# Ledger of designs, part 29: VHH binders against Putative ferric-chelate reductase fr1B (fr1B)

Target 1, 128 residues: Putative ferric-chelate reductase fr1B (fr1B), of Dictyostelium discoideum (Social amoeba) (q54wu1r34to161)
Amino acid sequence: SNYNLQWIIFNETITIQVSINKKAWIGLGWHCQGCQKDGPMENADYSIATFDENGQGYVWDCYQENDPTSQPQNDTVFKGAEDNIISFSGYQTDQYSIMMFTKKLSTGDTVGDHILVNGPVDFVWAHG
Short names: E, the ipSAE of ESMFold2; O, the ipSAE of OpenDDE; V2, 0.75 times the mean of E and O plus 0.25 times the DockQ between their complexes.

## First folded at step 21 (VHH; framework vhh_8dlx_2)

Design i2 (from l6 with L106F; at its last look DockQ between E and O 0.69; V2 from the best seeds 0.00; counts 0 for: pae E 2.6 > 2)
Fold by OpenDDE, look of step 21:
Structure i2 (fold): chain B 128 residues (1-128), chain A 124 residues (1-124)
Amino acid sequence: as target 1 above (128 residues)
Amino acid sequence: EVQLVESGGGVVQPGRSLRLSCAASGFTFSSSAMHWVRQAPGKGLEWIGNIYSSGRTFYSPSLRSLVTISRDDSTNTLYLQMNSLRAEDTAIYYCAKGYSGTRIDFTSGYKDYWGKGTLVTVSS
């Protein structure tokens, strides 16, 4: 499947759009700087879009602990973390699944979020 | 230098239509995806939609039936057509240059490539 990633920066927030040419859930993750060594999926901040039978999507603010046996979980299950998705859009067409979300570049949470700071940020992609 | 200038805002009554414009300069407009976003007073940023260089558009589901985004690459202009305006559509509307790729690089700092916005007030 082809991923398309778009983003805009606006007033210390980032809005990210992910589209795939497939009807599937969408996962977008990123590590903190220098944290890629923890593992490809571990200790990563995730935004995950799920879609209902009507093609309406919800974007979850998630985090996966530094544990290879773990999975991304809603930030709210972690102490010191909140749902920091400011706004989102998610929908499916016959051909595409689309995820949009807005998040602060720095949420201030002590866990569950990785700050998008100066430097390159590589994303981890996943879909159903 | 990237420059975006929104225009077309004003005070309109509910049910009316309005077309906003965004004049772009300082970059290759025809090869860039462009976005419309808005911010209502005291509210967070809301993404409206975008248009790719290919002309493909995506819209917020809640606004899809109310808005149309188009572009004129010959004049470096982005448009937002809004129909059936409601009081809740009152906001500052911004156009923004989109970025694309598999990596986001903030090495040069956080750069906001958007205009000063244009205010739309929907009021009876």
Scores: ipSAE 0.437, ipTM 0.750, lowest interface PAE 1.0, mean pLDDT 91
Fold by ESMFold2, look of step 21:
Parts: sequence; C-alpha cells; structure tokens
Structure i2 (fold): chain B 128 residues (1-128), chain A 124 residues (1-124)
Amino acid sequence: as target 1 above (128 residues)
Amino acid sequence: EVQLVESGGGVVQPGRSLRLSCAASGFTFSSSAMHWVRQAPGKGLEWIGNIYSSGRTFYSPSLRSLVTISRDDSTNTLYLQMNSLRAEDTAIYYCAKGYSGTRIDFTSGYKDYWGKGTLVTVSS
C-alpha cells in the first residue's frame, strides 16, 4: 500500500493529488511554517475526501465550521471557506482512493484561510 | 535545465483522433510523474490526467473515456492520445513535470515545469 502526494504548479495555480492504494477516506492537511507544531494535524487546514458506494468522491475544505459530509454533491460542485479553490474532485475503486484539488498560489488573504505562503509549508496526512 | 516540448497539435475534424507528444530533458524522466493539462480559450486550467513512473494512470472523470496517457522512458517522451474529439476539446495542451514529497517549499519561490503548449483546434 502506498500513500502518494503529487502536485504540479502551472500558471500561478497548484494542483494537488493524493492517492492511497486501498479503499479509504483521505485526509490531507498542511501546516504553516513558523506556527507552533504540537502534533501532525494541529494548526492546519484539512481537505478530506469521502466516497460513496459508487466510488464517487466528495472533497471538503475544513477551514471553518463546515460539515465535510454535507456540502458537495459530486466532483463538479464544491463549497468551502477558502476563496482560492478553483476545483476539487475525488474517486475510489476497490484498489485505490484518490483526491485532488486546484487552488491559486497567492500570499493569501490575512484571514487564516490558507497556509501556502512564502516559505516552507509542511504537509500532514491521515487516512482510515 | 528542465525542458518540456509539446507537439502534434493542429486543426482536426470533430470525431477524429489526435496524438500529442511531450519531449522531456534536463531531469530523470523515468522517476517522475508526468501530467497533461489544457486551457481552452478564455477558460481556466483543466487537469486531464497523469502517469506515474510505474506506468499507473489517473484521468479526469469527465475525460476518462476519451484519453489515454502513455510514456516511453527510453526516449523520454510522454504521450496523450485523444479520441472522438469535440469542439469543446479546442485548447492549448501542456505537459507538466510533477513534484512529489511531504511538503511544498516556496522559500526560494517556485518553478513551473511545463512546456509552451501545443494548440489543438477541433473544427469542421
């Protein structure tokens, strides 16, 4: 089983892909550099993918008090607290689970809705 | 220096097929995941799919029945086969070198590893 984190940078956007070689939900968070790091997921934004019985994925941005299970209806719709997300999707088979999303690269809003700023940003992950 | 050069674009009729190529140099191609991305006129970016160094592929669900990505590690070449082309497939098609790891670091800025693109126009 492998956990794979891949991304591309293109035209001032980043597209992030996470895959796991099994059926699982996928959590990906990233941690700001210089923030206090008391644990792997502390002070991080989370993107969580869940999958229905047909393998269709739903990806949530859990920055605010969103209910991650109730917002998107399919891969082509999404809602979240962050205003820089362009798209996201997820897909699952009996052999793998995958989530991906695209967001703008920016110095960001000063409201704490992102951690992709100038300087290193740590990725953290979870799955089940 | 990473270089990616797309080719094979042009004007094609609807319903036809087209194969795009991406010649890569300046990095270890056989160890890299490679991606195809497109941008239609006046639209945002659309991820098409990728291929891992193992040969495993992933595709956008909306395009999965229309495209096939392959690689030839002996010639450092990435391919995109497109079938049953439609007018909405008109776009500039780019190949991109993927990053992998556990963190993204912008301390020294970032680099886009993508080519100049090749234009595909689907027109009667």
Scores: ipSAE 0.356, ipTM 0.705, lowest interface PAE 2.6, mean pLDDT 69
ESMFold2 (binder alone), look of step 21: mean pLDDT 80; pTM 0.815

Design i3 (from l6 with I104V; at its last look DockQ between E and O 0.48; V2 from the best seeds 0.49)
Fold by ESMFold2, look of step 21:
Structure i3 (fold): chain B 128 residues (1-128), chain A 124 residues (1-124)
Amino acid sequence: as target 1 above (128 residues)
Amino acid sequence: EVQLVESGGGVVQPGRSLRLSCAASGFTFSSSAMHWVRQAPGKGLEWIGNIYSSGRTFYSPSLRSLVTISRDDSTNTLYLQMNSLRAEDTAIYYCAKGYSGTRVDLTSGYKDYWGKGTLVTVSS
């Protein structure tokens, strides 16, 4: 149930692609700059763009890892989304699911991602 | 040093086909995912599609019926076949070397691996 993560960096943008060899829900996360939660050690927060099994896209904000009451929210206000998102899409077949999005990079900044696939998964926390 | 050189652009009539090439050197091409991207005059970047080292391809939904990406690992060459070209397909076309991994981690910096591009002009 592993995923494939691939990306390109092109002229101050990053395009990130996640695919999995089955029909599944996919999420891709980044650190939430607009989240109202404080303290990255106590309560890590991030915004996630997802594409469900029915082809519906969502922006999930302020997900709190390891909080059993925390659930993804379908909230598109700025406090829960990256302002530099250029595009977002995905699609599925019976054999695979794919999600991709493009965002701007700031001069001198770095970026990392978190990936969620069908519930709790291993992923990498990122900040910057 | 990674080098990517696109070729095959030029002026082409609407409705015709064109094949672009990307000659790659300075990395292990056969183990890398490769991408095509374009930028029309005065517009933003548009991802066209990619091809994994396995040969599996993914395409932008808006272009899927018009393009085919292939690779020849023996010559380190990436291809983009474009069919039924329209004036809106006028753009600079770039190939790019992809990254892969278990996470995106740019805390130590990043490098852009893309060519200078090849211009395709669709006009009568």
Scores: ipSAE 0.432, ipTM 0.767, lowest interface PAE 1.7, mean pLDDT 68
Fold by OpenDDE, look of step 21:
Structure i3 (fold): chain B 128 residues (1-128), chain A 124 residues (1-124)
Amino acid sequence: as target 1 above (128 residues)
Amino acid sequence: EVQLVESGGGVVQPGRSLRLSCAASGFTFSSSAMHWVRQAPGKGLEWIGNIYSSGRTFYSPSLRSLVTISRDDSTNTLYLQMNSLRAEDTAIYYCAKGYSGTRVDLTSGYKDYWGKGTLVTVSS
């Protein structure tokens, strides 16, 4: 699959675009600074795009706990977390799936979000 | 230094068309992906669309039928053509230089590369 990741910085927010050349859900995640040791998918902030039968996408604000047996869940299931997706767009064609979302670089939530302002952050991604 | 200057905004009536321009300098425009975003009063940032250096475009689904993004690399200019304008399209419109890669590092020189924006007011 051809994966393309792009972003813009705008007024203390980040807008991220992910596109893949197939019909699939899209997951983009990142750890907090120094938290990569927790595991490749654990204790990570995620934005996940799903698409309906009409190709309309929804972007979920998710988090996976520091538990290898866990999976990403909506932030709202965690105490002290909110849905912090400011805006999103997503659409799917026969050839491509595309996710866009805007989030504050620092949401202020005590759980479910990892900030992007303290240093280099590597993205992890998945699709299916 | 990267500079982006949006222009073309103004007051227009519903149903009208408008073309915004973004003059870019201070970087290799022809090799950069460019984005249009907007912010309505009291609302969050909304991504409109982008155009890659290849000319490939992506649009917000809700705006796809209403906008067209193009670029002129010979003049370092980005365009946003808007048709059938509605009151809800009232916003400040910004162009932004895109970044690519798998790492974000805001401590190593990343900046807000967008202009002051241009105001579009749609009202009867």
Scores: ipSAE 0.560, ipTM 0.794, lowest interface PAE 0.6, mean pLDDT 91
ESMFold2 (binder alone), look of step 21: mean pLDDT 84; pTM 0.849

Design i4 (from m7 with F58W K64R; at its last look DockQ between E and O 0.04; V2 from the best seeds 0.00; counts 0 for: placed apart)
Fold by OpenDDE, look of step 21:
Structure i4 (fold): chain B 128 residues (1-128), chain A 124 residues (1-124)
Amino acid sequence: as target 1 above (128 residues)
Amino acid sequence: EVQLVESGGGVVQPGRSLRLSCAASGFTFSSSAMHWVRQAPGKGLEWIGNIYSSGRTWYNPSLRSLVTISRDDSTNTLYLQMNSLRAEDTAIYYCAKGYSGTRIDLTSGYKDYWGKGTLVTVSS
C-alpha cells in the first residue's frame, strides 16, 4: 500500500496523519472495539480529507451506518452526533495527498463516533 | 467583520510566565469556540488548544502542562496563560475563531477568522 499512517496519543486526544502517494481524497475509518463482525465499511467512524483545485484540504468527520447500501455521511446528520475534529490540516501536491487531524479518543457522542482505544484497531482505508 | 487582536507578546526569559490576550469583535463571541495557535520560526502551525462556548477546554497534549486557556465573555476577551516558558516556545501566537463550528483549519491560506498574531520570544 502507498498509505502512510502515523499517530500520537496523549491523554484524551489522538493526532493522526495519513499520506498517500497520489492526488486523491483520503478516507480513514475504524470500527468499534470488538465490532469486526460488522461489514467492512458499515458502522464505521471515518475521517475523510478532500482537496480543492488549489490543493487545500478539509477533513470531514463522518460515519457510515450499519447498512451495506449506505455511505459515509457527516456526523452532524445523525442525532446525537457532532463534528468532533478539533483541528486539521490537509494539503495536496502533484504527488501526495496529506491528511492530519486531532480528535478526542472518546467524544461522548452516542452515534457517529467509535472510541479509539489502545489495542487492536480495525482500520478501513479508502481513496479516490 | 470578524476582528481578532492579540496582545501581550514580547521578550521573556526562560522559566517565566506570560499571559496573552485576544480582543474579539464583529461576531457573537460568547457563542463561539476559540482557539490558540502558534507558529515557530521555520515550523508549521501548531494547535495549542481551544475553549468551547461552554467553557470546556481542550489542549494539545504536548502543551497541556504549560498552558491554560480562558475566556471572559463580558469583555469579549480570550486568554492564553503560558508558564515555564522555554526557548522552543518562541513563536507568533494567534487567536482564531472556530471555523464552521468548533474546529480550526491549520492549513488553509484563508484565515479570515484569525488575528494577526503576537510575537513571543523566549531568550536568556
Scores: ipSAE 0.324, ipTM 0.722, lowest interface PAE 0.9, mean pLDDT 89
Fold by ESMFold2, look of step 21:
Formats: C-alpha cells, sequence, structure tokens
Structure i4 (fold): chain B 128 residues (1-128), chain A 124 residues (1-124)
C-alpha cells in the first residue's frame, strides 16, 4: 500500500505511527465506543496532521468548526481531541511524512480504516 | 510465550557511550517491528525509536543525534546504541514488540509486549 501503519501497546497506552513515502498531509480516523463528552459515537473522529515549511507537524480535529488556517502557536503541536489522546507528533521531509499518536487504550476501538493522504497545501479530504 | 529481556544498563559517567541489548524469544523476531522506550524517574514514557522488519528506522527527533537502533535477526537481538550520555538520560529502558498491518482492531482485546527494563544511571 501507499502507507505503513505500525503500533505498539505499552503500559495501558497505544502509540500509533503512520508513514508514507510522499510529502503530504495525513489523516487517521478512529472510533471510540466508550466516548461520552461532546463527541458523537455514531460518527468517526479524525485527526489530521499538516506540516509547515520546516517539517514541523501540527494536528487538527476535523469535528470542530474552526478553519485550518487558525493556529495556537507557530512552532507547537496542537491537540484538538480531549478524550483519551495524550500526545501527537509528526515531521516531514521531501521524501516522507510521518505522524504519531499516543492514546489511552480502550477495547472496541478500530483505527486505520480511514487513513487520508493529501498534499501540504491541499485540504481536500480523500477516503481509504 | 513472548519474552523480551533487556541488558547492558548500569552506572556510567556523563559523556560515555553505552549499548543496550534486548534478547527476544517466543515469536518470529525477523517479521516484527521492534521499539525502544524509556521512562525517567517520576516522568512519563518517552518513545526513542523503532526498527521495522525491513531494517527501516524511525527516531524521536529530540533524540535522533544521540541514538542508533539496530537488529540482528540471526540472534534475535535488538540493540540501542547511546552516545554522549547526559544526566537527563537516566531512565529505565525498555524494548517492545510492535505490530504492523492495514488496520488496528481492538474489539477482541489487545496485548502488550515489553520487557522488565534495564536501568541506566548517568552520574558523576
Amino acid sequence: as target 1 above (128 residues)
Amino acid sequence: EVQLVESGGGVVQPGRSLRLSCAASGFTFSSSAMHWVRQAPGKGLEWIGNIYSSGRTWYNPSLRSLVTISRDDSTNTLYLQMNSLRAEDTAIYYCAKGYSGTRIDLTSGYKDYWGKGTLVTVSS
């Protein structure tokens, strides 16, 4: 496939890594069966990583109303989900893009069905 | 049964180098991605890096210049080379067996595979 999905499970957390051999943004969809606060369970939530000119990654939530040009800090990773995600990171070179999530484990999650890939300046959503 | 045993830790002076080993058994080591993770006293977990079954490595950007991960599939051994050790590198170092695939499905449960760790203390 066009991407590599890797993960480890460690001390009640999961760290998920998605890498692709392309300079692009990356989206990863997830579904939490036990989530209650403000998020609808009937829809999947997405985390989208974009990368600046220096290769620094930023993560955005797709369920919020905010536009993608808004940012809290020029040089920091933005956390948009406040459920069970404890960290995000990512970086990019001309040859590849990589994003990582660390989240609390919950039984019944499915992740990776909606890995979305696009270029750094194009915010068009792509399925599969 | 998956077993991971780290070794090579101890007390070292700042500026020295150290190589940690992780002996693996109970699974097909050559087909698994392997990771190094550390935890400093009173701190959270810090991912150091990994190595895919193909030999491709990825590193935590903050540690990239200080560490090198390698594997020897003929001896089922994972290595972490650390150079120019600093006091802040004092931690318990763990190896972990990774997963790969096209999706993650936790509906039927999950397992974690990590060793008991080896303590590295960097002190003058």
Scores: ipSAE 0.477, ipTM 0.786, lowest interface PAE 1.4, mean pLDDT 70
ESMFold2 (binder alone), look of step 21: mean pLDDT 88; pTM 0.900

Design i5 (at its last look DockQ between E and O 0.42; V2 from the best seeds 0.46)
Fold by OpenDDE, look of step 21:
Structure i5 (fold): chain B 128 residues (1-128), chain A 123 residues (1-123)
Amino acid sequence: as target 1 above (128 residues)
Amino acid sequence: EVQLVESGGGVVQPGRSLRLSCAASGFTFSSSAMHWVRQAPGKGLEWIGNIYSSGRTFYSPSLRSLVTISRDDSTNTLYLQMNSLRAEDTAIYYCAKGYSGTRIDLTGYKDYWGKGTLVTVSS
């Protein structure tokens, strides 16, 4: 795989690092507990890193509704949702792209976020 | 039991350099990625950088020119060299043991980080 996933747990927050060995935007998504029956991209919480021409990255807090015709949108477009990225880092070179973000394990938002709870979490991967 | 103990913090004037240490035990240090993070008063957690078991490093872009992370696997020690310190670098600095994989499993997870060391930058 082109992806490398690292994480740390720190005081009810999680910091996730994703690197890919190519110049591309990075998307990392996950479903809610017990929501595996939803479509592969639908009803998923996403962190998406985009990069400018200088290789500087921004990490977006996104969500895709349970609609196969929809795409990830910024959480802020949904009522009851906020941007819950506490901190982020992102940069891109000719060789790789890296996304780093910190988020609460449970943000408390009523929509747009899926909590990371005990148990394995399968991720949705995407890149440009 | 995993133990991480940060040290080297203190009060320093702007422009000074400081090297923090993290003593690790209770796990195979040489095979683990290690991270530095910090938290300023009233602010959220900020990732500084990490070093893989291979020695490869990644840094926050805003701190890349100011920090260097290194490790000594023979002594199970992680280092954070900080140069040209500013007031905004005032924070508690923590080292953390990294996890890796294709999925995240938080079953029975523990916070594998130290108690932190305070760095205060003031004139």
Scores: ipSAE 0.549, ipTM 0.783, lowest interface PAE 0.6, mean pLDDT 91
Fold by ESMFold2, look of step 21:
Structure i5 (fold): chain B 128 residues (1-128), chain A 123 residues (1-123)
Amino acid sequence: as target 1 above (128 residues)
Amino acid sequence: EVQLVESGGGVVQPGRSLRLSCAASGFTFSSSAMHWVRQAPGKGLEWIGNIYSSGRTFYSPSLRSLVTISRDDSTNTLYLQMNSLRAEDTAIYYCAKGYSGTRIDLTGYKDYWGKGTLVTVSS
């Protein structure tokens, strides 16, 4: 199975869209910079956002403080340690699945911030 | 230089439809994904939807039944059709040029937004 990645940049935010030509669930992971501030761990924890085949979204943070069992609304579900997430949502048809989210850009592309923005596609956990 | 110019905004009555246009120049329009975004007064940005170079469209779930995005590659023009307008649809509407790839690399990428066109829905 293949996926398509699109994004737009606007006023120091990024909106990211992932689509798959299949009715399936989609998972995206991204590096949780907040979690790295609290520890010297070499393995980075990740925030993971998923949408199931019914269009329900869930997020897990890099610490187990979130409640993954909460029922989300159809628009956007926010749970997690990453405070730069503004919104995310998704939907499905019989022929494709799509996940979207908007995140504040960090200055992680500069040396001075010591923050690396890896992008969510590097951490796609599952999509089928 | 990438340029995007929105037009077609104005004052409309509730319940009517409106079609916005976005004239594009300075890039290969037929190869680019294009997006519509809006910002209501005093509120944050809301992504409306996009259209790929293939013509495939995706829409925000909250707006999916109210909007249609289309493109005309022969005139480098992007369109947004809005139906059954409500006062809540009052906003500045922007078109935007998207990026695609296998990885998100933020180095060297720029905002490609128009200046927007104002839509005011009032009786």
Scores: ipSAE 0.391, ipTM 0.730, lowest interface PAE 1.8, mean pLDDT 67
ESMFold2 (binder alone), look of step 21: mean pLDDT 85; pTM 0.862

Design i6 (from l6 with D112Q; at its last look DockQ between E and O 0.38; V2 from the best seeds 0.48)
Fold by OpenDDE, look of step 21:
Structure i6 (fold): chain B 128 residues (1-128), chain A 124 residues (1-124)
Amino acid sequence: as target 1 above (128 residues)
Amino acid sequence: EVQLVESGGGVVQPGRSLRLSCAASGFTFSSSAMHWVRQAPGKGLEWIGNIYSSGRTFYSPSLRSLVTISRDDSTNTLYLQMNSLRAEDTAIYYCAKGYSGTRIDLTSGYKQYWGKGTLVTVSS
């Protein structure tokens, strides 16, 4: 599938757009700086878009613990974490799935979020 | 140096249409994805939509029926056509050069280029 990642930064926020050329859920994740030793999916901040039967999308603020047996969960299940998606857009057509969200570069949460400042961040992504 | 200059804003009555322009210079416009965003008073930044170098467009679902984004690569100009304007559309409108890739590094001299924006006020 063709994947495209776009971003714009405004003040202390980042807006990220992910598009794929198929009908699917979209997951975008990133680790903390210097956390490359963690597993590819573990201890990662995620934004995940799901779509209903009408093609309307919702973007979830998620986190996967540093446990290879775990899955991304909504940040709100973790103590010290909140849903930090400021705004989102998501829609799905017969040909494309689109995820768009805005988040602070640094949310201040003690868990569930990895900041996008203070070093390079590599994104990982998945779809279903 | 990269420069973006938005124009076309003003005071308009509800129901009217307005076309904003963004004049780009200092980079290869035709190869760049461009975005429109807005910020209403006291509100956060809201993404409106974007247009890729291919001409493909994506829009916020809530604004899709109200806006059209286009580009003229021969004049390095980005456009935002807005129809059926409402009071809630009052905001400063910005155009932004899009960035793409799989890595972000905000400590390596990364810059996001914005214009000063153009104010649109929808009021009776």
Scores: ipSAE 0.560, ipTM 0.804, lowest interface PAE 0.9, mean pLDDT 91
Fold by ESMFold2, look of step 21:
Structure i6 (fold): chain B 128 residues (1-128), chain A 124 residues (1-124)
Amino acid sequence: as target 1 above (128 residues)
Amino acid sequence: EVQLVESGGGVVQPGRSLRLSCAASGFTFSSSAMHWVRQAPGKGLEWIGNIYSSGRTFYSPSLRSLVTISRDDSTNTLYLQMNSLRAEDTAIYYCAKGYSGTRIDLTSGYKQYWGKGTLVTVSS
């Protein structure tokens, strides 16, 4: 794999970290309650991290991988559209990009693993 | 079984430094990523940073200039150095053993590997 996925589980939360050794945006797929465009409930959508000139990360919620017209819904750091999300952060340098978030675990939730990487030379897909 | 024991907490004056330790046993410490987290009284959990088995570290942006995480694989010990302590750094500090992989699947259950914590009180 062309990325590192790390996580910890603490009490009733999970903190997830995705990093890659290049400048890139990062997509991480999860179950998005109430977010479905086709098929049954429990389809996964993505949160996307982008980065500014200072390396500060910003997270956009519910981006669909298979819809090229999909747009970010949220321009505010630490604001996702989902009820279970506690925080987001991200940071980028010339040598790596990192996305991190903390989410509450609730009854009936599943945590998918859909990793998207987009950069100048590589395109990588991951899903579970 | 996995055991994690934090130490080094106590009462400190603002502006001072503290070094916390986490003694690890029951797993291969040298191949595991390790994390520090904290919880202030009445507040939610705050991730501080981690260190990979390679020694590579990542820190919460708001704490990056104040903390350093290190590890000693010969003694199975994780460290957190905290500088310029402030009243808002009062918290219980925990170490945690991380997971790694290519996907996360919690449908069959999950385990939590973290210590019981060490209290740091910064009083002005």
Scores: ipSAE 0.452, ipTM 0.792, lowest interface PAE 1.4, mean pLDDT 70
ESMFold2 (binder alone), look of step 21: mean pLDDT 82; pTM 0.843

## First folded at step 22 (VHH; framework vhh_8dlx_2)

Design zz1 (from m3 with L106F; at its last look DockQ between E and O 0.35; V2 from the best seeds 0.00; counts 0 for: unsure alone 63.7 < 65)
Fold by OpenDDE, look of step 22:
Structure zz1 (fold): chain B 128 residues (1-128), chain A 124 residues (1-124)
Amino acid sequence: as target 1 above (128 residues)
Amino acid sequence: EVQLVESGGGVVQPGRSLRLSCAASGFTFSSSAMHWVRQAPGKGLEWIGNIYSSGRTFYNPSLKSLVTISRDDSTNTLYLQMNSLRAEDTAIYYCAKGWSGTKIDFTSGYKDYWGKGTLVTVSS
């Protein structure tokens, strides 16, 4: 893939940086660790970066339900879910797009988030 | 043992410049991406920017102050040049070793490679 993934751990938070060598929105998702996958995109916690005409990036805390016909939606549309992104940055040029966000490794939000804990995390990558 | 030691912090007046340093040891510095982050009093962590092993840099576009990140692989030192400092730049500044890959793996637990920080106070 054209994605470059980097992260740092700071206390109980993780800061993840995703860059792609194209002008595109960026989606980074991950499933529940240790859980069965219902599909490649379903039941996944997403951080999605969109960019305005000035190249300013916005990162959204999203989730996709177990519906292959659906798309990730902002967590806040789900009852009981919150936006758990602590901070974000992003910018886009004609050459690349970059997303960065910080959230707790365990947000405590059991509706729209998946905890990043022990074991490997397989990411779902999306862009457009 | 990975060690990161920030230095160069202090009290400066608004509009001034400051260069922070981060001395790295215990890992192959030249092959690692390095990050600067800060934490203002009572606020959460804010990512400042990073520099890849290639020398490519990325910065938080939300920063109001001009910053430049650089590295000297011959001395295992990371730098953060800050210009036109403002009061809101007051924070503890940390350098951190970045991880990279196609996936994150916490099988061995969370590895937290960052320094103890250096305090920057911008005040008149």
Scores: ipSAE 0.597, ipTM 0.808, lowest interface PAE 0.5, mean pLDDT 92
Fold by ESMFold2, look of step 22:
Structure zz1 (fold): chain B 128 residues (1-128), chain A 124 residues (1-124)
Amino acid sequence: as target 1 above (128 residues)
Amino acid sequence: EVQLVESGGGVVQPGRSLRLSCAASGFTFSSSAMHWVRQAPGKGLEWIGNIYSSGRTFYNPSLKSLVTISRDDSTNTLYLQMNSLRAEDTAIYYCAKGWSGTKIDFTSGYKDYWGKGTLVTVSS
């Protein structure tokens, strides 16, 4: 496959790693069983990892990507989706891209149904 | 039953190197990804890195220059080499059995498989 999905379980949390052997952004779709949602039930939320020129990763909620006030921070601190991600870390080199995040386990959640892999990170900004 | 036993911890002076071992049994070690994680006193868990069954490794970027993970599938043993140790590296070091796949379905009853840890104390 074009990506590798790894995880570890600890004390009602899961730490998830997605890696690919190319320089690209990473989109990861998920559904939260038991979360309060106001949008369509058949839609999956996406967390998109993008990377700056230093290889530092950032995460974006796909429902906020068309908001003109939704802009990347210049610092290296974590930006997580509201109530879905406890922590996030990501890194990119010329040879690979990797994102890692931790969330609370909830029965019925699935991750990896909608993994999106695309080209260089500057391509993402040309379309968003 | 799955068993993971860390060893090789102890008291070490700053600037020195140390190699930790994790003996594994009760599962097919050669087909599993393995992780190292540490917890400093009063702190949360910090992921160190992992190694796939292929031998490919990934590291926490903040630790990448300090650590090397390796495995010996013939003895079912995972290793962590640590160099240039500092006082802030004082922690309990754990090995963990990872999971892999094309998706994560939490109804599948995945379990946390961790050792009891080995203490590393870096002090003069």
Scores: ipSAE 0.372, ipTM 0.715, lowest interface PAE 1.8, mean pLDDT 69
ESMFold2 (binder alone), look of step 22: mean pLDDT 79; pTM 0.804

